VH-VL binders against Protein ULTRAPETALA 1 (ULT1). Designs and how they scored, part 3

Target 1, 237 residues: Protein ULTRAPETALA 1 (ULT1), of Arabidopsis thaliana (Mouse-ear cress) (q8gza8)
Amino acid sequence: MANNEGEMQCGSMLFKQEELQEMSGVNVGGDYVEVMCGCTSHRYGDAVARLRVFPTGDLEITCECTPGCDEDKLTPAAFEKHSGRETARKWKNNVWVIIGGEKVPLSKTVLLKYYNESSKKCSRSNRSQGAKVCHRDEFVGCNDCGKERRFRLRSRDECRLHHNAMGDPNWKCSDFPYDKITCEEEEERGSRKVYRGCTRSPSCKGCTSCVCFGCELCRFSECTCQTCVDFTSNVKA

## First folded at step 1 (VH-VL)

Design g7 (framework fv_gatralimab)
Fold by ESMFold2-Fast, scan of step 1:
Structure g7 (fold): chain C 237 residues (1-237), chain A 123 residues (1-123), chain B 111 residues (1-111)
Amino acid sequence: as target 1 above (237 residues)
Amino acid sequence: EVQLVESGGGLVQPGGSLRLSCAASGFTFSSYWMNWVRQAPGKGLEWVGQIRNKANDYTTHYAESVKGRFTISRDDSKNSLYLQMNSLKTEDTAVYYCARGGTIFGVVEFDYWGQGTTVTVSS
Amino acid sequence: DIVMTQTPLSLSVTPGQPASISCKSSQSLLYSDGKTYLNWVLQKPGQSPQRLIYEVSNRDSGVPDRFSGSGSGTDFTLKISRVEAEDVGVYYCMQGTQWPTFGQGTKLEIK
């Protein structure tokens, strides 16, 4: 977005000006370089975000799909999943930046310089993500019509409906009690403008989407799924 | 027809390691949750652990008696389930069965069982 | 963990007579979807376990109609209306509403 020319002077040590010249969204902080990035998925289309590169090799992404996602610190792999590519482990190829108006994968940029240097140390980062809980819409295919139907995981009931649909090999969209969807209606699919992420409450109170099933809104005490079991096991009583 | 065939059992000393395999056929393996269940000589059935399908992020859970020592994994491209057993104890001596878990609303139901493979932990 | 308790632990039955096995759970097995995930499993001598009944009363394909399951909440029963020689083995109840747990097993023998 907006450039802070005076602030950019001190942060230019990470990359040469020539290396950043054609990139969109360049902003240089004290210990990072920030650029516009994104990831394209069939489900959501283009998800746009901001990528910060640190000299430690850390890469942090702040999603811009909704205003409240601005402060969530995601790894590139987590952003790839958040953007709708849940099963992919190819974030170096799937997360792109804009260079000269074109989408360019991270793997073809200088932005991975410090990441590659740190990866040679053969150590796993057990970096704690922020205390924020992020939520996301999920999609389930109808067994009758084959169309994907959007599950907005905003309440315990919606999370249960999604959980039930995932476990039901004969699930039909006509069984969905909200928004009266049918096999004949317009398909609800994700796009870059579909709300994802918790805009305010880190405890999921008042959240408008759900990505984390470990929170109170997403947990079912009677459920034997790993997320519900893990949540119950972590309760210290 | 659904078939589950375990292999990899044998004799091992206490403190040793073994890796069991279960080869699945006759169904879409990648869609199902899979479990390991064991039976000590002359004893009843004891659930060891589970691994869920790709839609549930391959999450695993273990019985308290094996937690931290056993690891369950799967390779959907090979229709195979694995149990890596480390720090084996004499109490781990049992026939190990793989069992297909149900995915009905997130609950577990074992509709098919393998033939079993014997693990003996002794000096 | 939910504890499953079977009675009796063994029984001997004359062919053609009925048999009944009780299973009690330490907690209700009623799941939030309105279903009760209680199964009955048979292990014949020298063979792997096989499921007979799922969700309290539903017979698996190929299971004879002489087998029937009933119950609710914490109390469940497996009945065999006319025991046959092929029914010999150890019967286990199992719950799937929490981490899977099994009863101790009931050994059925022919007199």
Scores: ipSAE 0.000, ipTM 0.391, lowest interface PAE 19.8, mean pLDDT 73

Design g8 (framework fv_gatralimab)
Fold by ESMFold2-Fast, scan of step 1:
Structure g8 (fold): chain C 237 residues (1-237), chain A 121 residues (1-121), chain B 111 residues (1-111)
Amino acid sequence: as target 1 above (237 residues)
Amino acid sequence: EVQLVESGGGLVQPGGSLRLSCAASGFTFSDYAMNWVRQAPGKGLEWVGQIRSKANSYATHYAESVKGRFTISRDDSKNSLYLQMNSLKTEDTAVYYCTRHDYGGNPFDYWGQGTTVTVSS
Amino acid sequence: DIVMTQTPLSLSVTPGQPASISCKSSQSLLHSDGRTYLNWVLQKPGQSPQRLIYEVSNRFSGVPDRFSGSGSGTDFTLKISRVEAEDVGVYYCMQSLELPTFGQGTKLEIK
């Protein structure tokens, strides 16, 4: 979670002077390096902006393409969409910087150094495009009858219901579903269930502590429980 | 293998009475809520009533069309469900099915073969 | 009572062609638990009703994948991607949010 990468670094130490000399719009801040960037679309032409690179690997773009959005903070993907490339999802190739007077894609620059380092550390919940969402079925014991009840965690609503049940020491199965499930129903035991792998460990099967920790469906920004706080503090994009 | 077998159907005069039975096997009968559903000749399915398990005090619920005339009961020691039908009307003519709730709270996961009740003068 | 309305009441389909049945409820079948209590039941000619789909889109064990359920709120659809001779029968939608009520039934026949 805490990887010691949160310590502030002097902006002048992020890149060598020689690596930045040919780039246009270079400004070195206290904890970032800023350069001129842009994205080209056939519909709108060039959208020009400023890109800030942080030692944490964060990338922040401030749009200069429209007078009404000069101060907006955008991710590179959001900037790609804003510039008119709504479905491309190739911001590393489509967002460029100026080096020696030429447009150079971010993927061919040193500016992604810290982003790449940060991305390698977030391998826990890597999902390829089109990958199936995998969640382990979870069980909560009824405080009244003691029988375990099944939560499949397939949707955000199902994850919310499970989260609420876990936080309630007096939870009863009549609370899920309210007035629909009763203590007379048969206990739902783990051995009767087919488990799907979770995003924390895609190969996890039979691990009693395995839940999705790398997925926003299972974690809620407004929640102050330790698991949600840890998720909010330590995951990125 | 879950099995439900209804019996007790037959021909009865209007105003008469009849008692239907359902014998359950292949599961722990006492843990499940049970339903009666009927189907009049050439018509659709109509829910008649339900009885919950001992954990819910054998609570019963009935369709408005049969309320006050029909009584559902069960004998967990015999794995049996019953429907006592009084003051029968010609409109009660139907095939009567015994059905089980699933453990997720959804009704009708298993059905019996049905027993025919004909109310005719 | 919640009223369930099916359309059409009957349809004839050439084998291998798709079939679609609509079901509308008089009120939302979404419960506060986040689940939607809409089920489908099939009755084949001369047989007892049998389970088909629960909670909108979940097939019961043994139900072929050519059957699919979809919908939300008050509007639901049952689809058969490639109708086979064994699919002949009457299809009923049913709500279990309150005391159970069934639609009128849709009779599926092969041409």
Scores: ipSAE 0.000, ipTM 0.383, lowest interface PAE 20.1, mean pLDDT 75

Design g9 (framework fv_gatralimab)
Fold by ESMFold2-Fast, scan of step 1:
Structure g9 (fold): chain C 237 residues (1-237), chain A 123 residues (1-123), chain B 111 residues (1-111)
Amino acid sequence: as target 1 above (237 residues)
Amino acid sequence: EVQLVESGGGLVQPGGSLRLSCAASGFTFSGSAMNWVRQAPGKGLEWVGQIRSKANNYATHYAESVKGRFTISRDDSKNSLYLQMNSLKTEDTAVYYCTSPYYDILTGYMDVWGQGTTVTVSS
Amino acid sequence: DIVMTQTPLSLSVTPGQPASISCKSSQSLLHSDGKTYLNWVLQKPGQSPQRLIYEVSYRFSGVPDRFSGSGSGTDFTLKISRVEAEDVGVYYCMQGIHYPTFGQGTKLEIK
């Protein structure tokens, strides 16, 4: 998706059908789109591979250059080097995909859409670099006024404010640094019911919410979504 | 109201043992790391040790001055924190506070403090 | 161990006047997550320590806006813009980037 802040549900949402129609080797995964790719060198000829495009902008290549090649999860630059272009560092022009039966460089395809968006975001200020993606907004009830206060959980500071509010049985919205509270209570509560999915587990079982911070209050041991699994794994490791 | 209440302090002779307790209320105890901090008479604050939540496998860490003699444990079902003090020395005489970082389970940061319980080690 | 050093160790202030306390750490308190784990704690006479400031400059709920924290790396300052009688006590800086260590404390007295 071009400019959406939300997480993608599955690979079918990454590109329009028309954009993929003429490409060879198209396979739609849970959170990626896979296509046939390759890189040509004078030393080794055509090295054929499979390219996976993720909504995060990550690009992974599994090499199929020779039977038994076990190079997996290569970056495009690493694949360019592996294919015999060791000094080029021009993978956007040297790695190609097949469109309409012809080799087309990645730089001339829609496949770099998320990579380009990710790269532009990485060039932003230090403050924006610390923001984490939230899969849902959280709500905490005020003990004074009875209304629910919306927490967007886009940064660790916002997650900490939510964590503090959740742990405080006497929490009051007057203690919140921002004084905005929804006067349209039904609309705000309605948004809480929209499950936005997880980047690596769009079909998450037993979890209607995931947040991207390492907080025990916001993780469920019974949830099999990648965010909850990663939290549990990282805590143990 | 978030509260921590220490108990179990008293007078003990050198080489003796004592177990301190800390009762937590008003917050999700099981999700919080817990710390013990002490203050000798007329002196500053000294961190004693910490215990992480279940999510961090109840990992413990101790100040060098107490390592091998003190053990921290918790009972999440009772919202209680404990400090088992063995081989007590005169220099362990202090007011002992339990503290919680409340929001950060990984760093041992302290933002809630109890009232303290006094331990006097004297012959 | 990260050593925390406070100056001055004591100061006397007339009510309504400002106060400033310095804290220096033996190594940077800036973590790879972009946060600086420097906290300030206050202990009033005969009372338990109470939270004051976290991550250099953020006030805990209930802390008056006359309290402000600043600094980076290894050098930090706590300022009170207009000291009141209730501000009497011992102020401690504390690092949380590793296992916690405290400064030696600064005693604030009213003249």
Scores: ipSAE 0.000, ipTM 0.373, lowest interface PAE 19.9, mean pLDDT 72

Design i1 (framework fv_iluzanebart)
Fold by ESMFold2-Fast, scan of step 1:
Structure i1 (fold): chain C 237 residues (1-237), chain A 120 residues (1-120), chain B 107 residues (1-107)
Amino acid sequence: as target 1 above (237 residues)
Amino acid sequence: EVQLVQSGAEVKKPGESLKISCKGSGYSFTSYWIGWVRQMPGKGLEWMGIIYPGDSDTRYSPSFQGQVTISADKSISTAYLQWSSLKASDTAMYFCARHEGYSYGDFDYWGQGTLVTVSS
Amino acid sequence: EIVMTQSPATLSVSPGERATLSCRASQSVSSNLAWFQQKPGQAPRLLIYGASTRATGIPARFSGSGSGTEFTLTISSLQPEDFAVYYCQQYNNWPLTFGQGTKVDIK
């Protein structure tokens, strides 16, 4: 009964028609927009490639610099290095696209919209985590000690712990001891703006944080992943 | 094997106190909730409350809050249901049952029941 | 509190026939619904939890379906030992609540 085919949003939904006007090499895929891109090095000149922009904010480059080059799925930084700029670390300025026949750096285009959004979705307390897409963390206040407790909604167990806490107006840190949350522990205080709701396509099957699909307290009304969309549709029936 | 064994039948007069027991065996007693369910003669099932023996966290149905006390002694793997002053309307069969947590499942093992009769 | 309503109050079914029992919640309980069987003089026995998952040792003739507010317990090919009262129960919200029960008579 499950839809097992990839029902990703049409790539044409990622950008308005006017935003893609005059860009060279535009191809709309199932869940990406592809454009011609390149990077210029003093030594090697222009390296031409194809850039795919995904709603997750992922950017993938397939190099066309040499016949037989097997470099696909490069990050923009890896492509910058591959093109001969090994120490630059300025791919937003050095990788360009063609707009109206002119080279325009990525930093001056709308193509970084989803990349910029995705970099804000996960905690920045660890730099290696900055690019990961995640569902929103939630906080529940303890009625005994007043501390806020963070629930990371990444697994079924974490969602069910949050569901239990939200379902009890007199919830205390000790109310779900199988997680060993106690009033004596320091609360995990983070900026709520660092944790954002999932903005993935409604058909995104990679968004596993909303595994409590049968519980309205564990899902986000603003989340457009397949699990949350299915839950919302089923509750109305 | 998992077992919940309840104390024997009780016959009491209105105004008397009573404490009945439910002893668990065959599993980690402190890792599961113990719920209490009332069934009045010829009637259906009513959830009264639940306790987590590991830390004595206790939840009551609003209908039973203040009317009964649920407790547990983890050293002997036993849960208790207690009345300070019985009423004729407390005449019922009382069941205890094991529960992992309401979002993880439901009452999977039940005691045999304790019949409490309150009459003058 | 969430009110659980079961129908019919009594169901008379011949051995070998299919029995269908209904349970309605006053508000959504998602799939957090269980079915119990109780025979005279015995403690209740868990049959189904999560609306459709059979408990350990429960025969395949018992099946559950539904989500949200409407749920069904189906007994295919009813057997003499299936004479009992059946209760639905939600475990989505505190307090936990049971339906009034459906009595299945085997004729």
Scores: ipSAE 0.000, ipTM 0.388, lowest interface PAE 18.6, mean pLDDT 73

Design i10 (framework fv_iluzanebart)
Fold by ESMFold2-Fast, scan of step 1:
Structure i10 (fold): chain C 237 residues (1-237), chain A 120 residues (1-120), chain B 107 residues (1-107)
Amino acid sequence: as target 1 above (237 residues)
Amino acid sequence: EVQLVQSGAEVKKPGESLKISCKGSGYSFTKYWIGWVRQMPGKGLEWMGIIYPGDSDTRYSPSFQGQVTISADKSISTAYLQWSSLKASDTAMYFCARDLSSSWYEGDYWGQGTLVTVSS
Amino acid sequence: EIVMTQSPATLSVSPGERATLSCRASQSVSSNLAWFQQKPGQAPRLLIYGASTRATGIPARFSGSGSGTEFTLTISSLQPEDFAVYYCQQYNNYPRTFGQGTKVDIK
């Protein structure tokens, strides 16, 4: 659980300060750590971008150009292709970050910590989508009416929206991001078969895709599933 | 990459039995409901039933209860739709799909369809 | 079972025009309503889930609205590739049920 001394931002807890100290372009967000990254090809030379690392294990690369495809961000594999390595399937070795002024492949950095944990536990056979599998829903109570609103935490964006709601002590039904809800509406609860939640038991292997590992605001209390046990054991103050 | 791959087209005579398959890959098969949908030639979509492979719990549309059997083998990540005795009225395209209650955020995961033709 | 009724059966609109498709449930399905697009010879493609949330990769010109029993799919500027049959489906109750479909013809 969160302690009584001060508040820590989610992004500031993802990595130790010394682990980020020599990386170029470090920016700490609410639920991510951002660094400068790139990929080198014969056609284009160095393609430089921004890499965001999320506690869910998601990795997101933002380029200056996003030709109209209605998707905002690139996966590391898509960035590898965009940079001119169209047939390569080795983005962990081909996408680099700058550490101490030198290009260092992602495979040799701590930045893959949450990605590796997510991929190993959620979708062993598919490394490109492991982080999107969720093990439970979460609820946020309205400050006015006390009714809990369901956050399904099925995507990175939903986890971010839940994180923001948890951090807002004045959160109200009108702030619910997926629909316009008033305090007069009933809270809906699904059955076990509709509710894709974790059983919170040791027999549940869990999933890292909906856990905010670096942030005390998003910590699961009293949960003994494998994901929550791993979160507790891997978080370092 | 999440995929649902269905078995190939079937041509059968009335009274014959048939079992068609839907193999899931690229995801945890036992954690998602798999539904079956019928589309008769030139007609709309009809929901037949659903199975949760983790415990083999099944739910059927009243129109299909007793007409078909839905099952799954989690050891090979495959769901099945079975008829004990086919009728000419069973001629249709059959789709499997992950149910929206468990797959809505991940995109559109339908099988390619299995065409079943029943004629003498 | 919950009966889903779509209207109109066929909608003919010019490219660049706004298309509005309706779906009505015989009883409340809350926001557990999805819209699918199906082109000849293809499996259905998810457009909207939760009544108003676009699925990944779906163009912004597609939007959904409604809750309870009355739902609408809007295509703000119809493109040639939007020629298809559109189905609504409720996933609030078992059995799941589909509407009969609306065929969109581009003039």
Scores: ipSAE 0.000, ipTM 0.383, lowest interface PAE 20.3, mean pLDDT 74

Design i11 (framework fv_iluzanebart)
Fold by ESMFold2-Fast, scan of step 1:
Structure i11 (fold): chain C 237 residues (1-237), chain A 121 residues (1-121), chain B 107 residues (1-107)
Amino acid sequence: as target 1 above (237 residues)
Amino acid sequence: EVQLVQSGAEVKKPGESLKISCKGSGYSFTSHWIGWVRQMPGKGLEWMGIIYPGDSDTRYSPSFQGQVTISADKSISTAYLQWSSLKASDTAMYFCARGYDILTGYPLDYWGQGTLVTVSS
Amino acid sequence: EIVMTQSPATLSVSPGERATLSCRASQSVSTNLAWFQQKPGQAPRLLIYGASTRATGIPARFSGSGSGTEFTLTISSLQPEDFAVYYCQQYDSWPPTFGQGTKVDIK
């Protein structure tokens, strides 16, 4: 009777089930929500694609107009250009999703929630996607050399590395890539920064300005460790 | 559907090099760990190591550190297990498997069919 | 490394009977324990993780229990397709380690 995988995946906190109910092409992944999307040009008609929304605010589109392009990821602006609207610069209005059988611009959907949060929290810049996630630095003691090692929690992958280190009582910096951390560098001891925490908890779902312990970006519904189980249970409750 | 397809059986002599593959499909390959498990003929399962294809973060069991190389090519959703110089004691079935949890890689939820490697003179 | 010991090495049961398999860890692994089923010539199949959570598609007759160092896998009414080797695995401490396996045979 019970679906144990479904019970684990019910911890996904990107969007409420009700918010996605009428959208076409919905697939919920571990770290993203995927929906069918498109962009219309008068010259070429409808270009259909798949849109993935990440908690970091990143948006990736995979075009379905060419059979072999699954390995290429487009930004919404690049997809707008690809669909034949090269001078439009209005992808929030021109890229649409299907809700209740109707084309609805992204600007009128909940799908831009994390993108908008990311855009508001960081300065205007020429940074790559994901670079606008602004979390505090954390430190973990190395059991080999005894030094505190800095984790710069700026992406989901960096939060994953920190979470793994915190969960391992025998963690050593030799288990971490040299370009990120090393036992031989004194400078990683550095100073700590203090933050007040996330004021939107438990409603925080990938907030880019939160302390890592207070947001979905650093706590995973699919993780079976006590800290992640407790976080997802409390947020869902 | 989630699927892991491994390369075919190999018959090698001691001292030869070998690289076997594990191709993932039906999921985001770069967002899940790939673990490698050895099973010697008539024996149980042994953990070899694990890789996160998104950033090539790789961890080896102490008994396999320096004995094999685990790698991944995310452009073709394929993980690899490689030996520079095979020994007769490397004769075994080698399984790849996907890690369910994107953070820790545990448990291994979907498994490849296995690659039989036979090393004999 | 943590040593996982399974008992018995071989368990002979009749179809329809209850089978109980044991797994002991040399030190506490909390609930970070998985159970796998392997049939001859096939890859292992995940049955249970987190000591007691059934994986997707696993029949309700399979159940897991335990925490710390003592764990059990129970098959409430053994079916013909359940005759296989069963492995436990801890993933609490690096490296993850497997038990030696329990072979479930037809009586």
Scores: ipSAE 0.000, ipTM 0.408, lowest interface PAE 14.9, mean pLDDT 74

Design i12 (framework fv_iluzanebart)
Fold by ESMFold2-Fast, scan of step 1:
Structure i12 (fold): chain C 237 residues (1-237), chain A 117 residues (1-117), chain B 107 residues (1-107)
Amino acid sequence: as target 1 above (237 residues)
Amino acid sequence: EVQLVQSGAEVKKPGESLKISCKGSGYSFTSYWIGWVRQMPGKGLEWMGIIYPGDSDTRYSPSFQGQVTISADKSISTAYLQWSSLKASDTAMYFCARLGDYEFDYWGQGTLVTVSS
Amino acid sequence: EIVMTQSPATLSVSPGERATLSCRASQSVSSYLAWFQQKPGQAPRLLIYGASSRATGIPARFSGSGSGTEFTLTISSLQPEDFAVYYCQQYNNWPYTFGQGTKVDIK
C-alpha cells in the first residue's frame, strides 16, 4: 500500500536484478525480497527456510524444515537456534543462501546490505542491545484543530514524539515536525485498511473489525510479535 | 538494456478520452513499480501515482485521485495512464519512470498531451 | 504532504566554479532524498539517491549531503553540460514530492 511504500523502499529497490540472478527461490514482494535459505547443524543437518529482506534492515525467516513445522516470522538468530545452533550467536556465518547451486553464508552476500546500513544509521554512543525499528502507526488528537494526527513510529525519535504527545493533554499539531496527515484523506484511509496489523506478521491483530483512530483496539496491545514488543519497549517511559 | 518507451504526442479537445502508454523492456516488468509524473509547460515535476504490475497495486497522489486511471498489462509489459474526460488543465508532458533498487532510475522520453478547443 | 523548497530559484555560475544548491523539507525525510537533473526537452536524470549516494555513471563532481530537513547538492567544478534545472525529491512519505527546481545557468 501507499503508506508503507511511501515510507519504506519497495522490494524492487532493494537489489539490482544482476545481484539476485543466481540466487535460488527469489521472489520480489512489495517491500521485501525473498530467497531460499537454510542453516546446517552438525547434529540435525540442513534446516531449509525462506528469508525475507526488508529495506529497514529487518530479516524474517519462515522455517520449512519439516512437515508441520509451525515456526515462522523468525529472526536469523532465532532460526539459527531453531536449527540446532542454540549457543552459536554467529547467524551471519551459519545461515546460508543458495547461489549458483552452492551454500553461501549471508555474511558473503549483498543480502545484509540494509541490515548493515540500518545498524550504521542507528549507531549512537548510548544504546541498548536489541534496539528495534517501530512499525506501527498511532494517532493523537490535536487540541487546536480537533483532527487526529498520524505518528508513523518508524524511528525512536518518532516513538518518543508520540509518547510525549500522549502524555500532553494540551498537545497541538503545530509542534509536530511531520506531515499533519489524518485518516480523513481517502488515500490515508485506504492504506490504513492494509496496515492496521503488523506487516511482518499477518497473524498480528490490530483493529480487525474496522479502521479505528486512537482507541485501545488499534494500539496492538495483544500482539506478541517481536516488532510490537520492541515498539512497546521503545516508547515506555 | 533497460528501456521505457512512451506513446507519441496527442492533441485532443476538452471532454475527449485518452489513454497513453509506457512499454518496459530489458527487465522483469512485473517486479518493479512504475510511476507517472506530470510536468506542466514551464513548470516543475509532480507525482501522479505508481503501479506494481505484478499484482496491479495502484497508488495515487491525492490531487490526482479520481482525475486519472493508472493500469498495466503485464502480458505486453505496458503501463497506462488514462483520462475519461480531458480538460485544458491536463495540457502537460507526462513521464513514466521505473522504481529501481533505490530510486526512479529509468525514465521514458515523455508524452506531450495538448488539450485545446 | 511534505513540501520541498529549493533555493535559490536561479543560480548563475561560470564554468569551473562551484555551485551549491539547497533543498529544505517541511518535515524530516531522514535520508530519503534524491536529486534529479533535467535539460530542456529531456526526461529527468537521477543524480543522487539516499541524500549522498551517486547514481551509476554520475561524475564525481556531483555530491549530496544532509539529512532530516536540510539538504545540499554540490557541483565542485561546473562543466558546460551541467547547465540545467535541478530537482530534489523526497521518497520517505507517500505522496513523493519534488521541490520547485533550481535553474543553474551561465553568467
Scores: ipSAE 0.000, ipTM 0.386, lowest interface PAE 22.9, mean pLDDT 74

